# Miniprotein binders against Uroporphyrinogen decarboxylase 1, chloroplastic (HEME1), part 6

Target 1, 365 residues: Uroporphyrinogen decarboxylase 1, chloroplastic (HEME1), of Arabidopsis thaliana (Mouse-ear cress) (q93zb6)
Amino acid sequence: SSSSSDPLLVKAAKGQAISRPPAWMMRQAGRYMAVYQKLAKKHPSFRERSENTDLIVEISLQPWQAFRPDGVIIFSDILTPLPAFGVPFDIEEVKGPVIQSPIRTEEDMKRLHPIDFEKLQFVGDSLKILRREVGEHAAVLGFVGAPWTIATYIVEGGTTRTYTVIKNMCHTAPDVLRALLSHLTKAITEYVVYQVEHGAHCIQIFDSWGGQLTPEMWERWSKPYIEEIIHAVKKRCPDTPIVFYINGNGGLLERMKGTGADVIGLDWTVDMADGRRRLGSEVSVQGNVDPAYLFSPLPALTEEIERVVKCAGPKGHILNLGHGVLVGTPEEAVAHFFETARNLDYQTLFQNHVPAEKAEPELVV

## First folded at step 8 (miniprotein)

Design p69Y (from h0 with D69Y)
Fold by ESMFold2-Fast, scan of step 8:
Structure p69Y (fold): chain B 365 residues (1-365), chain A 82 residues (1-82)
Amino acid sequence: as target 1 above (365 residues)
Amino acid sequence: SDLTQRLEELLQRFWQLVDEIRRLMREGVSPEEIQRLLDEIEKLFEELENIATQLGNPELAFDIEELFYYIMELLASLQSRL
């Protein structure tokens, strides 16, 4: 059942009637903000910033204090849960994230264990504080990487532009890769439930590297594990909507819908009207303003936001960028984005919008 | 600082390449032009990664990676129009 007390973003995720689209941004807290840059100079270790409760809370609240988005996502790293189930990593000054002991063989798999939440207390504590601070006004979002995306980091040993090791493992060590993906599926499911139990209203699953697979390979190596996570989470946390996002997802939209996610995040390269047509009205959508519009004159940004909102329709839309906030993004543009979202009114927008009234084509006989 | 000024110049070059790709999406493009763009992108990101290394800031490396995926997605959209 629907709850009338849900935050605007949760109502949108559930496809409920609302007066305007809620808005938040992927990579909402970060280096584009002067306050973040100042804090990062004082606390230069990224691991310290992502693993200290006080710093996580302060950083997560920086965009809330400045812009009042409808969603506040916990400041964290996609690799944060990895040490808790047996995959330690370092952040090195030259290379960034490094997994010095990648998992590539049956012997390597012996290091894995069930997720230990004693090592993740800072996540739960941070979510509780965020829920207390903003929960009456905004949705608190948790997030997690999908099994394929996390496996890519683990087997590649860190960041990759080629995906060579994991793609080769699909052919040379498929049983090891399946065993790794299965272990990740269990750990991720528990981590999502943990985040919900500690204050998250909504969870976003990032399969950021899933777009590097053909649709057929993604359906083989990623989709089944995501479906298992969503199914398990919905049994244990039935009131919590799940948003699903893949970078470069234009060829995957129908398959993403098939996972059972409540909200499909559209990549910025997808035309919102086409994406909506392909997904239908029974699922909600998120996105998908091109982040480059934040570098455009403010009237052009307003026009693009309104265009995207009109294409997405009068319900089931979480306004966002179709990509994370890019470095150098002006804070003024981010402020304008959220102010524009707050000033939208679906009744006004759709009563006076000719394309929305013409959205459904006449049946040709 | 000198490194900060060089970073800003490289980011300006990034946006110039983005603008050029968008222009070519409107006007049309050749396979030779696509290869030139790939070469320029690779050179630009090698320089950006070198700056990140010199600044000793691993978080800047994450920002550079996101810029790389952004321009590669844009270039893929251009290539699909060929």
Scores: ipSAE 0.510, ipTM 0.819, lowest interface PAE 2.2, mean pLDDT 88

Design p73Y (from h0 with E73Y)
Fold by ESMFold2-Fast, scan of step 8:
Structure p73Y (fold): chain B 365 residues (1-365), chain A 82 residues (1-82)
Amino acid sequence: as target 1 above (365 residues)
Amino acid sequence: SDLTQRLEELLQRFWQLVDEIRRLMREGVSPEEIQRLLDEIEKLFEELENIATQLGNPELAFDIEELFDYIMYLLASLQSRL
């Protein structure tokens, strides 16, 4: 069947029997790598690096060439699809992403249109090349921001720590916000399908700003739109697993399960065993090694990886960090993480060393 | 460069604060210690943002935002232990 030819990561996402956990990292390509820093110095525009097919491919392949992860995520920006449906942005040298014309009123909404893939050919072309280069050895991952997260950028005019405009719109302009979220849901659905059709084996949905909402607010303003995306994508791309991740998701796990995602990404503060119990057996999990362990001595990193893997269980686990790779992370530690994952064996890890009838209670000291 | 060296020093200080928070998660923490950590984090990130601005690197600004999110979430986990 088609599922028998799937990459290790896709089999894990589907909860199929495998010999070890596949591994990849959020923010896998980036500034922690010397080769990335050298390329960024030569091509200093982040927008150029995220919109040029040759650069996207080169950057996306840097961690694969160095570390051989089981997943290769396309190097891209969460804002990349925005101009294609009517929301232009710039990356300013000091300010980062800026949306000069935020959308906050019914009048502003008139600028939105259906997504135009002629403006996103560099994404499709990059995915095709990545699929050709690594598809027999690793899963190619696409990604997209959730409607709440994208709407936050759009209405705030860029990055925010306060979320003042979008939170105010929940009270003062809820119909405008709902209309924006609905338009984003349609555009995001098409963008996910586009990525799958052009080579992605798997898609991760990031609701990076969703963790800033109370669970009740997230149920109202984010969850329904994510459910709609997942339902529509599953209908059109039934063989493509969807991973769902929220920063700060400890209070949201059961609600995230309700979205229909195949894999729930646990952040690093969630105990893996507890997360597994809360989610049950119907979904797979991703994560969740604390990225701080990459700054630990290598034996401590090995022990933590093995602890997390044992807690996740012998199937339905994609080993990852519980957060993106942080700046300053040693490349040696990243190499060790992936080497450790490749050398794991579920049979060995879950071997019964001592039969229960021979086990004796440990004496209390 | 001087700014690059200063950035490296601040990133090292970030990881020292993370290690301290981890130690307090094991040993226990007081509200006074939480306030001290908040003050130290605030000062560290004021300096990191200033260096990022002087270097004129928007991608570094994103990295600093991720570091801030990480340590604040770690601090929240420390507070919830209580």
Scores: ipSAE 0.239, ipTM 0.688, lowest interface PAE 4.0, mean pLDDT 87

Design p77Y (from h0 with S77Y)
Fold by ESMFold2-Fast, scan of step 8:
Structure p77Y (fold): chain B 365 residues (1-365), chain A 82 residues (1-82)
Amino acid sequence: as target 1 above (365 residues)
Amino acid sequence: SDLTQRLEELLQRFWQLVDEIRRLMREGVSPEEIQRLLDEIEKLFEELENIATQLGNPELAFDIEELFDYIMELLAYLQSRL
């Protein structure tokens, strides 16, 4: 049937029976690869690299050609859809993304409009090409930022370490912030559906800045909007699994499960066995090897991968790092990670697996 | 270039701090040591931002933010182990 023809990663996301965990990495394409560095030197504008179809496709396929991961995520920026609904940005050489006209008042909100996909054709075109190029061998992943995370960029005017403006707006301008989050929810829903219609097998929602909220504040300012997106997407794209990831999410796992996502991405600080216990068997998990293990000796990396896989269980696991690939990561370690994943066999791993927490003493008479 | 070499030195210092934090997770840590680490992290990332300004590297800001997020999560984890 159709489910048997799904890529390995999609089967894992749906909790279906498979022989090994699929593997991919957040920030899979990037500066840790020599081929990317050469391309970036030739095409120094990050916006050019993230908005030109040929370059997006070339960059997205660099890790697939080198390492053959089970997932190929489109090379893009979290802010890419913003100009299409009324929030232009620049990527400055030093500051990175800069939103020169932040939205903070009711007057500023008048610049927002429904998302215009004519401005995002390079995304749709890239996804179609990626799907053709990887064939049946990998899942194509699209992604999007969650409303809170995107609102933080918009309100702060770019990246922030303090979150001062958006946190103040929770108290001083809550109606404006709610209106912004509602507009973003609609735009993000349409953008996710657009990516699915143009070739994405799976979508990851990133709420990276959600980890900067207390659990109570996250339930108030982020969770409802994510739930609305997931409900709308599942109604329109019922066969597309959704992965949900928050950086620093140890305190939020049960709340993240409540969003309706198919897969919960675990941060590297969460013990996989604890994460699985807290989430139960109804959802799949992604992650969560500490990216620092990619700087360790290869046997130690193999041991850690096997430990994480054993803790995650024999189904419903997408092997990944618990964070994006960091600059300076050795390519040999990335190659070893994917080769290790391909050589795993659930039948072999679980014939004698005894979880540490569930190792009960036998009754001695 | 000299600026690229300086960036590599700062990235090396970043991984030295990561190793130190991981060592302290095994050996134990004081509140005074946590404050010292916070101060060192702040200075390191101020220098990374300054060198990025001088280098004109368009993607370096993303790399810096990822490294900052990573080390701050690691430090938060260290604090929770107290």
Scores: ipSAE 0.039, ipTM 0.589, lowest interface PAE 5.8, mean pLDDT 86

Design p8Q (from h0 with E8Q)
Fold by ESMFold2-Fast, scan of step 8:
Structure p8Q (fold): chain B 365 residues (1-365), chain A 82 residues (1-82)
Amino acid sequence: as target 1 above (365 residues)
Amino acid sequence: SDLTQRLQELLQRFWQLVDEIRRLMREGVSPEEIQRLLDEIEKLFEELENIATQLGNPELAFDIEELFDYIMELLASLQSRL
């Protein structure tokens, strides 16, 4: 029955037989859409938009109503759960995310507490509404930042391009950093389970800053905590696939597979055929169309989508960009991407044709 | 508005720089050219951040960070070919 069937995206994540790749986009709701820009003018606070149930639901559904992707990701921020376990923040118009009281010492760690879901009801309520609204037609995706990425925001006090504080803490305060990462691992595990219990079919873990580490440093400071989250979540929510994505992940693919994630998201710089070869057939892949193709003529976009799909193979592929949707992306190109994905057919794409072995017979007219 | 027009001009410069990096990926690159690209990226993003600040839009700041991430990944791919 339809009510007991997994959505197309979940079947792909599990490597099950399907007729076409499901498709969604990272950052699919946003400023490239006229309807989003109009709503943002009425509600200019990003934090209000990411913490009000009605606004979260409306925004999350804007791309689904317009384009009918196979995945609907909750409109949220990776910092959203932080106040619920003792790290208040704000999003300032000039500076963006600001954490007024960074955590850098043993004394600072005393502010942390177990995650309080009373402060996150807007997330749970939004997921329940999204699940009801999309019905059987799409998967609802939740997401979470990885412990390293979240710790970077916390210790840096906001966004950073230098990573100076967290990199220095690896050498000068490693016990404090390990304690912070351990607390984040517990809070993030509970937050993932909370999202699943409230309607998410699938969870994506983003380690946005993980790509800035050498492979050895990533294995030391990020991988163990992600692996712990995945193992804990799979034990409590065994039917929920986990997608794992790192920006700039070409050097990390095999290590990412080692975390136990069901689906590895490929960065747009990775050749899909190489990524598939390196990861093997037992894991699924997501991606990885270069978002710049959305600025190309539509026939070129179609050709690239078909190329990526052919390289990924006839199962275990969630079509996506290898990066988030970039500012200025034409809505027409996004519509075309999803229309192209819906019109794909694995049987047609992977059919064998055998050229005629014999020359044409002589024909006299 | 003047700020919106300036943003569009900076976004055009971004895509021109992306096209140049892609050309160099096909044709070859030197360490000196990598340093020039880093300097041009730094200058471009300083200007983009200034416009985002003047417009007072935190989502534009997030958009600018996404563009920075994208071009730095492209540059890293170019640098790996040295």
Scores: ipSAE 0.438, ipTM 0.799, lowest interface PAE 2.7, mean pLDDT 88

Design p8W (from h0 with E8W)
Fold by ESMFold2-Fast, scan of step 8:
Structure p8W (fold): chain B 365 residues (1-365), chain A 82 residues (1-82)
Amino acid sequence: as target 1 above (365 residues)
Amino acid sequence: SDLTQRLWELLQRFWQLVDEIRRLMREGVSPEEIQRLLDEIEKLFEELENIATQLGNPELAFDIEELFDYIMELLASLQSRL
């Protein structure tokens, strides 16, 4: 249900009438900020920073204190829930994330168990504190990786640029892969509900590696599991909007709409006007300023933000980048992005707006 | 340090490659030019990964992966224009 007390971002996600687009950024907290770099030097372990409640809260609030975005996403890792359902990982200094015991066979599957939230208390505690700290001024966002993306980490044993093992499993071990995806679907559904129950106003699902599949393969190996998650979450948490994002999603937009997500995040390579046309007005959109504009002169950034907002339309738009914040992004540009979003006014921007919705055909007698 | 200076130089090279790809999107491109860009990207990211491992910073692995995704999406856009 919609509520007048919802934060601006939640109202936008639900397609409600609002005065301006809310704004937040994927990878909002991080190394582009001097305060983050200073904290990371004091606490050099990434696992410590992503699994300690006090540090998670401090880091998540750094961009909110500096820039006042309309969304505050919990600082966390996409792999964070994995040990809680039987997939331990380490962050190695040389290799980054490593899953020491990948799952590739029926025997490997026996290590999986239902998600144990005793191991994820720091997530729930952090969300409760963030919700209290931002009050009515911002939406708290949780997030989770989609089953295909998480399965790719698990079967590849960490990050991959080739996707060789998981693509091979589609052909040589499809029953094992389906069983893994099914288990992940159940664990992810519970993890999303847990985040909502502990303070998240909104959840983003990342299928970042779904873009490595052809549309037909994505419909087979990813979409059904995402649909199951969204259906189950909406039944249990009916007032919580779900945002769905895939890297390189230009060929997938109509199929992504079919998942039941409230908001479709557009990749920066998609023209916003084209994406909006393809998705129609019944779903909301997020994005999709090219992160490279944060390296351009500030007037050019303002013009691009205004162009994207005009293309997205006067409702159902969450302003964001079409990608995560890239390393080296100037803090001044991020500040300018959020100030620009706050100063926008839909009535001023759309005084000559003619809705681009499908008109009824006229009959000539 | 020297490694931090080298990282900065490689990040500058990344943005130079991005600018070159955008220029080619406007001016036109050949299959040979795309292969050259692929080779340069591969070399750049091999160097970025080597610096990240020497610095012992696991977050740089995520940062490098995001940069790689970004430039490969840009290159795919260029390739679709052929």
Scores: ipSAE 0.396, ipTM 0.782, lowest interface PAE 2.9, mean pLDDT 88

Design q1 (from h0 with F62Q E65F)
Fold by ESMFold2-Fast, scan of step 8:
Structure q1 (fold): chain B 365 residues (1-365), chain A 82 residues (1-82)
Amino acid sequence: as target 1 above (365 residues)
Amino acid sequence: SDLTQRLEELLQRFWQLVDEIRRLMREGVSPEEIQRLLDEIEKLFEELENIATQLGNPELAQDIFELFDYIMELLASLQSRL
């Protein structure tokens, strides 16, 4: 099939010639939007909002209707697939997500089973509707948590700032942890394929907690499982690009490239030009505007967007923040971000580029 | 009202702390200042988590976690300059 039919975001992910960078944001739908807050008051259960097809579709489309981003990511939670392979969770008002029966022992592992998509039809149905609604105007993105990130939730019993239980298991129960990570790898691979089959143009893998590991520990406990997922998905869904993102990934870029992902998402702390140099031209990049710029005057935001785009180069760049949208972000700034991206033109931005060989040498003092 | 006002005050303190870390990146930093920042961050996020718990909003708990992740990445960037 012709790659000319691909959405702008997919073309960028594949490193194809395009006229401007596509743009979307991590945590694109959410509490920063007045329309989301109003809906959340009417439907206060987060599980209802993330597991009801009509609500998932409505929420996912709120930023698309308001801002027309080039990507529409399904409104969901990284824990959503867990009950489908034997790990129930609840969202408690005072604690947030809670896994009542953490998996920490060989006995606990007996509760795990292969992923059951009968429990996830609302995901597939939502993606199908989003694909139909969005059409050829934007890419539909699915997503999944990486095995390390999901294992952290399962083992810790919910959110954690210390990572004490899972880090301890690396030493006290490594065989159990490896077995858990292996099961998660199989379930995640099937879940990614399921999302693609039901309408996702592109998948992002979030290893949000991977940045809490040293590079050596990440290479031992996370990278091999991500590589296995990417390899399996590319074999079964060869036309679907995979974006890979880790919070705090400055020390991990070359290792992330080694996973086989098509697009590496750069953290906001990484200089885009340095990131591009380190990754080379064989992969595409995503990001990486500092989300704090959304709190700056709009001209400063425009200048920063243009700087990042120029550093990323005229090809293989998906404009994004280098982090998710933060609480309190002004909707006006988000609107301006997407309008700025739509008004960019690579030909104009690179019109007066001075080749390195013609640049004057630095002044020697 | 009092809880939401306190939340707003803590969020303002968060951004003030972010600005302070960025200033230190430009001006230079000591190991003692890094430890002070860690202590202030821990205290700030203990208070933010307590307010989120009292407000009974699990999405706010996740928002606070993401703010913590953000400031810790910023602090790590400051530490790497040493």
Scores: ipSAE 0.516, ipTM 0.821, lowest interface PAE 2.1, mean pLDDT 88

Design q2 (from h0 with F62L E65W)
Fold by ESMFold2-Fast, scan of step 8:
Structure q2 (fold): chain B 365 residues (1-365), chain A 82 residues (1-82)
Amino acid sequence: as target 1 above (365 residues)
Amino acid sequence: SDLTQRLEELLQRFWQLVDEIRRLMREGVSPEEIQRLLDEIEKLFEELENIATQLGNPELALDIWELFDYIMELLASLQSRL
């Protein structure tokens, strides 16, 4: 009975009976919106925008006010929790995120400490406000990077297209890398619980850089730590669903299912029908409209949304893009996406299904 | 405004390359065409990164990296058809 008060998105994540798919978008708030660009001109520091409670709340609510999605994700950065456990970073105009003192040796590991939530109060305060503002109408989502993804930033010193330092550490310093991943697993577990305790209905784990590992290497260096996080979070926050997403995850779906996540996010390159078949009905799915459809004529976007929804089935589906919102995306297309999702009805979409073999009697001649 | 106009032109070129890759997925592709696409993509993103740097916007730089990842996934799909 308590679960009947859950937002639509949470019910979908739990595989419960609902009338339509809930919808939200990865990178929902951002530069594609004119109101965001105006705010960013007044507050040009990204760290200020992602670490000031009032600005986090205002930005997170911009897509809610414009589009009324079924999920409101907190505006934040994947690196936001890092200073709270001993890894300071800056966001530089030329390079973007930079970790000036990477961790690569046993000596460097001494800088790490348990996560200090006094340094993350702006996250907790923002979630409380978001829950108050939209919690009766939409799910509030928190998020966190997976240990491998966060370790890559820490070890590489920021964003990288080569991943050479962390891949090399798998062979030359595996004990250091295991110790780092273990520390991150504890900090991430606490950060997820903190977000739930402060208002998140649902958490998404991003291991976006899973595509940089072979399936065997991902099972060795990422999967065990994600499993540990999910197990610990479910024990402490049993009512909170966990969504797990990896960009380029086509080769990893069965392994991702094995982590214990409630919802597997499919990237846009995976065929929804194939993905759903491979995952079965035991888990829910999220996604996976190709973000390029937002640049297509609106009727084509409607047709693609309906196709994806029909392939995902009448329950256990959170409609989303299979990637974050791309720069230049028209706001009218985003509005149309959410309006289309609200106007869907599972009963209508799945009414009177008749198999083709029985529906074509003229073939019997 | 000159930089903003140039950014818009390069983003338009990005979507033209996406359309071209999708066309080649339907019609077939040669290794020489794939190499040409790689060269054009590398040149395009070098220019996009330079404009983001001149505008002094680290978020725009991250947006550009997301576009790069997207088009490289498309190109990988095209390469798998060889």
Scores: ipSAE 0.450, ipTM 0.792, lowest interface PAE 2.4, mean pLDDT 88

Design q3 (from h0 with F62E E65Y)
Fold by ESMFold2-Fast, scan of step 8:
Structure q3 (fold): chain B 365 residues (1-365), chain A 82 residues (1-82)
Amino acid sequence: as target 1 above (365 residues)
Amino acid sequence: SDLTQRLEELLQRFWQLVDEIRRLMREGVSPEEIQRLLDEIEKLFEELENIATQLGNPELAEDIYELFDYIMELLASLQSRL
């Protein structure tokens, strides 16, 4: 595992010299694909699809077989690790994910325990198979939710548009919330290391609900726990890049850089040139094509991809959307996105050639 | 099905609201127009959540959350121009 043998995406994450940007998409496998919808009809339980090794592998490889992205992210659920540390959940047909016994009090905290990987063997097995199937042609990505995002699911009892319970706990039960976030930080750190040990080349941390906080509140309630995770993971897995993404992160870029992540994922609302200026060249970036461009004519999509790539620069860029793939996205547009990325050439885009007068002198005599 | 047709109609309404917000970003906006957009978005997403519930599809509920996040980020960009 020398840096020279790394997949294109890992080289980009480390800011190494490459010929083109690697590309992958958040929510890469899913309902926008006809093959996924057909499989989901045969296996209607989402929990079965996210907890069965064969199904996880098949689904994760559907976009790989169709589009040949430079990254293959494991098909999994953000709630998958929860039962392994004491937070069981169900996926109900009418309500979706439900946590029947939310954690909101000191008494509730007694249900939590250290993460038990015997309950997560299907994740490790799936990553090993994906690593084998992908070979040298792409990077395998694992992922995890940040402590704030996971705590939101746990205290809300499932998904929410209002975030009322967790926001109230910041004021009415801050010691309980801090204890929960601390426990989650330890469990998440172990889960990231587990994914790396079982085949992930790269890990993305999603703080999807972090964008619901003001920068001051995010600095208080999310950033310290993410810093702790990144520091611990880098100490134990020094060769593995960490990508960090928050929905709606325009106001948080400098603070996100401060977490120690190798790659900052830019939200689609951020201008790439401005984002690069604010972050500097020492950190890599991911993104950030507006998902709405996938609904535009293909030439317009090509122009936008080239614009974003030129703004990001010839190093340290992982091409992606600045958001997950939206419902109704045409598969043709996704195919075109990845084909466009493969046909890019940094030398052509930046007209980067070494003038004869700046070349090292070679002694001919 | 009737539910599938209703879902498609609501998704078309979503993209119409996106187009309207983008137009207002170019032409200018009033606080009253922002409030009207918030009310329309709330109503749209209540209907989308009801359709997802009736279809018994928890993944569609997640897709709807992604659309909500997208349009709210767009609206926040518009609000910053007031």
Scores: ipSAE 0.469, ipTM 0.807, lowest interface PAE 2.4, mean pLDDT 88

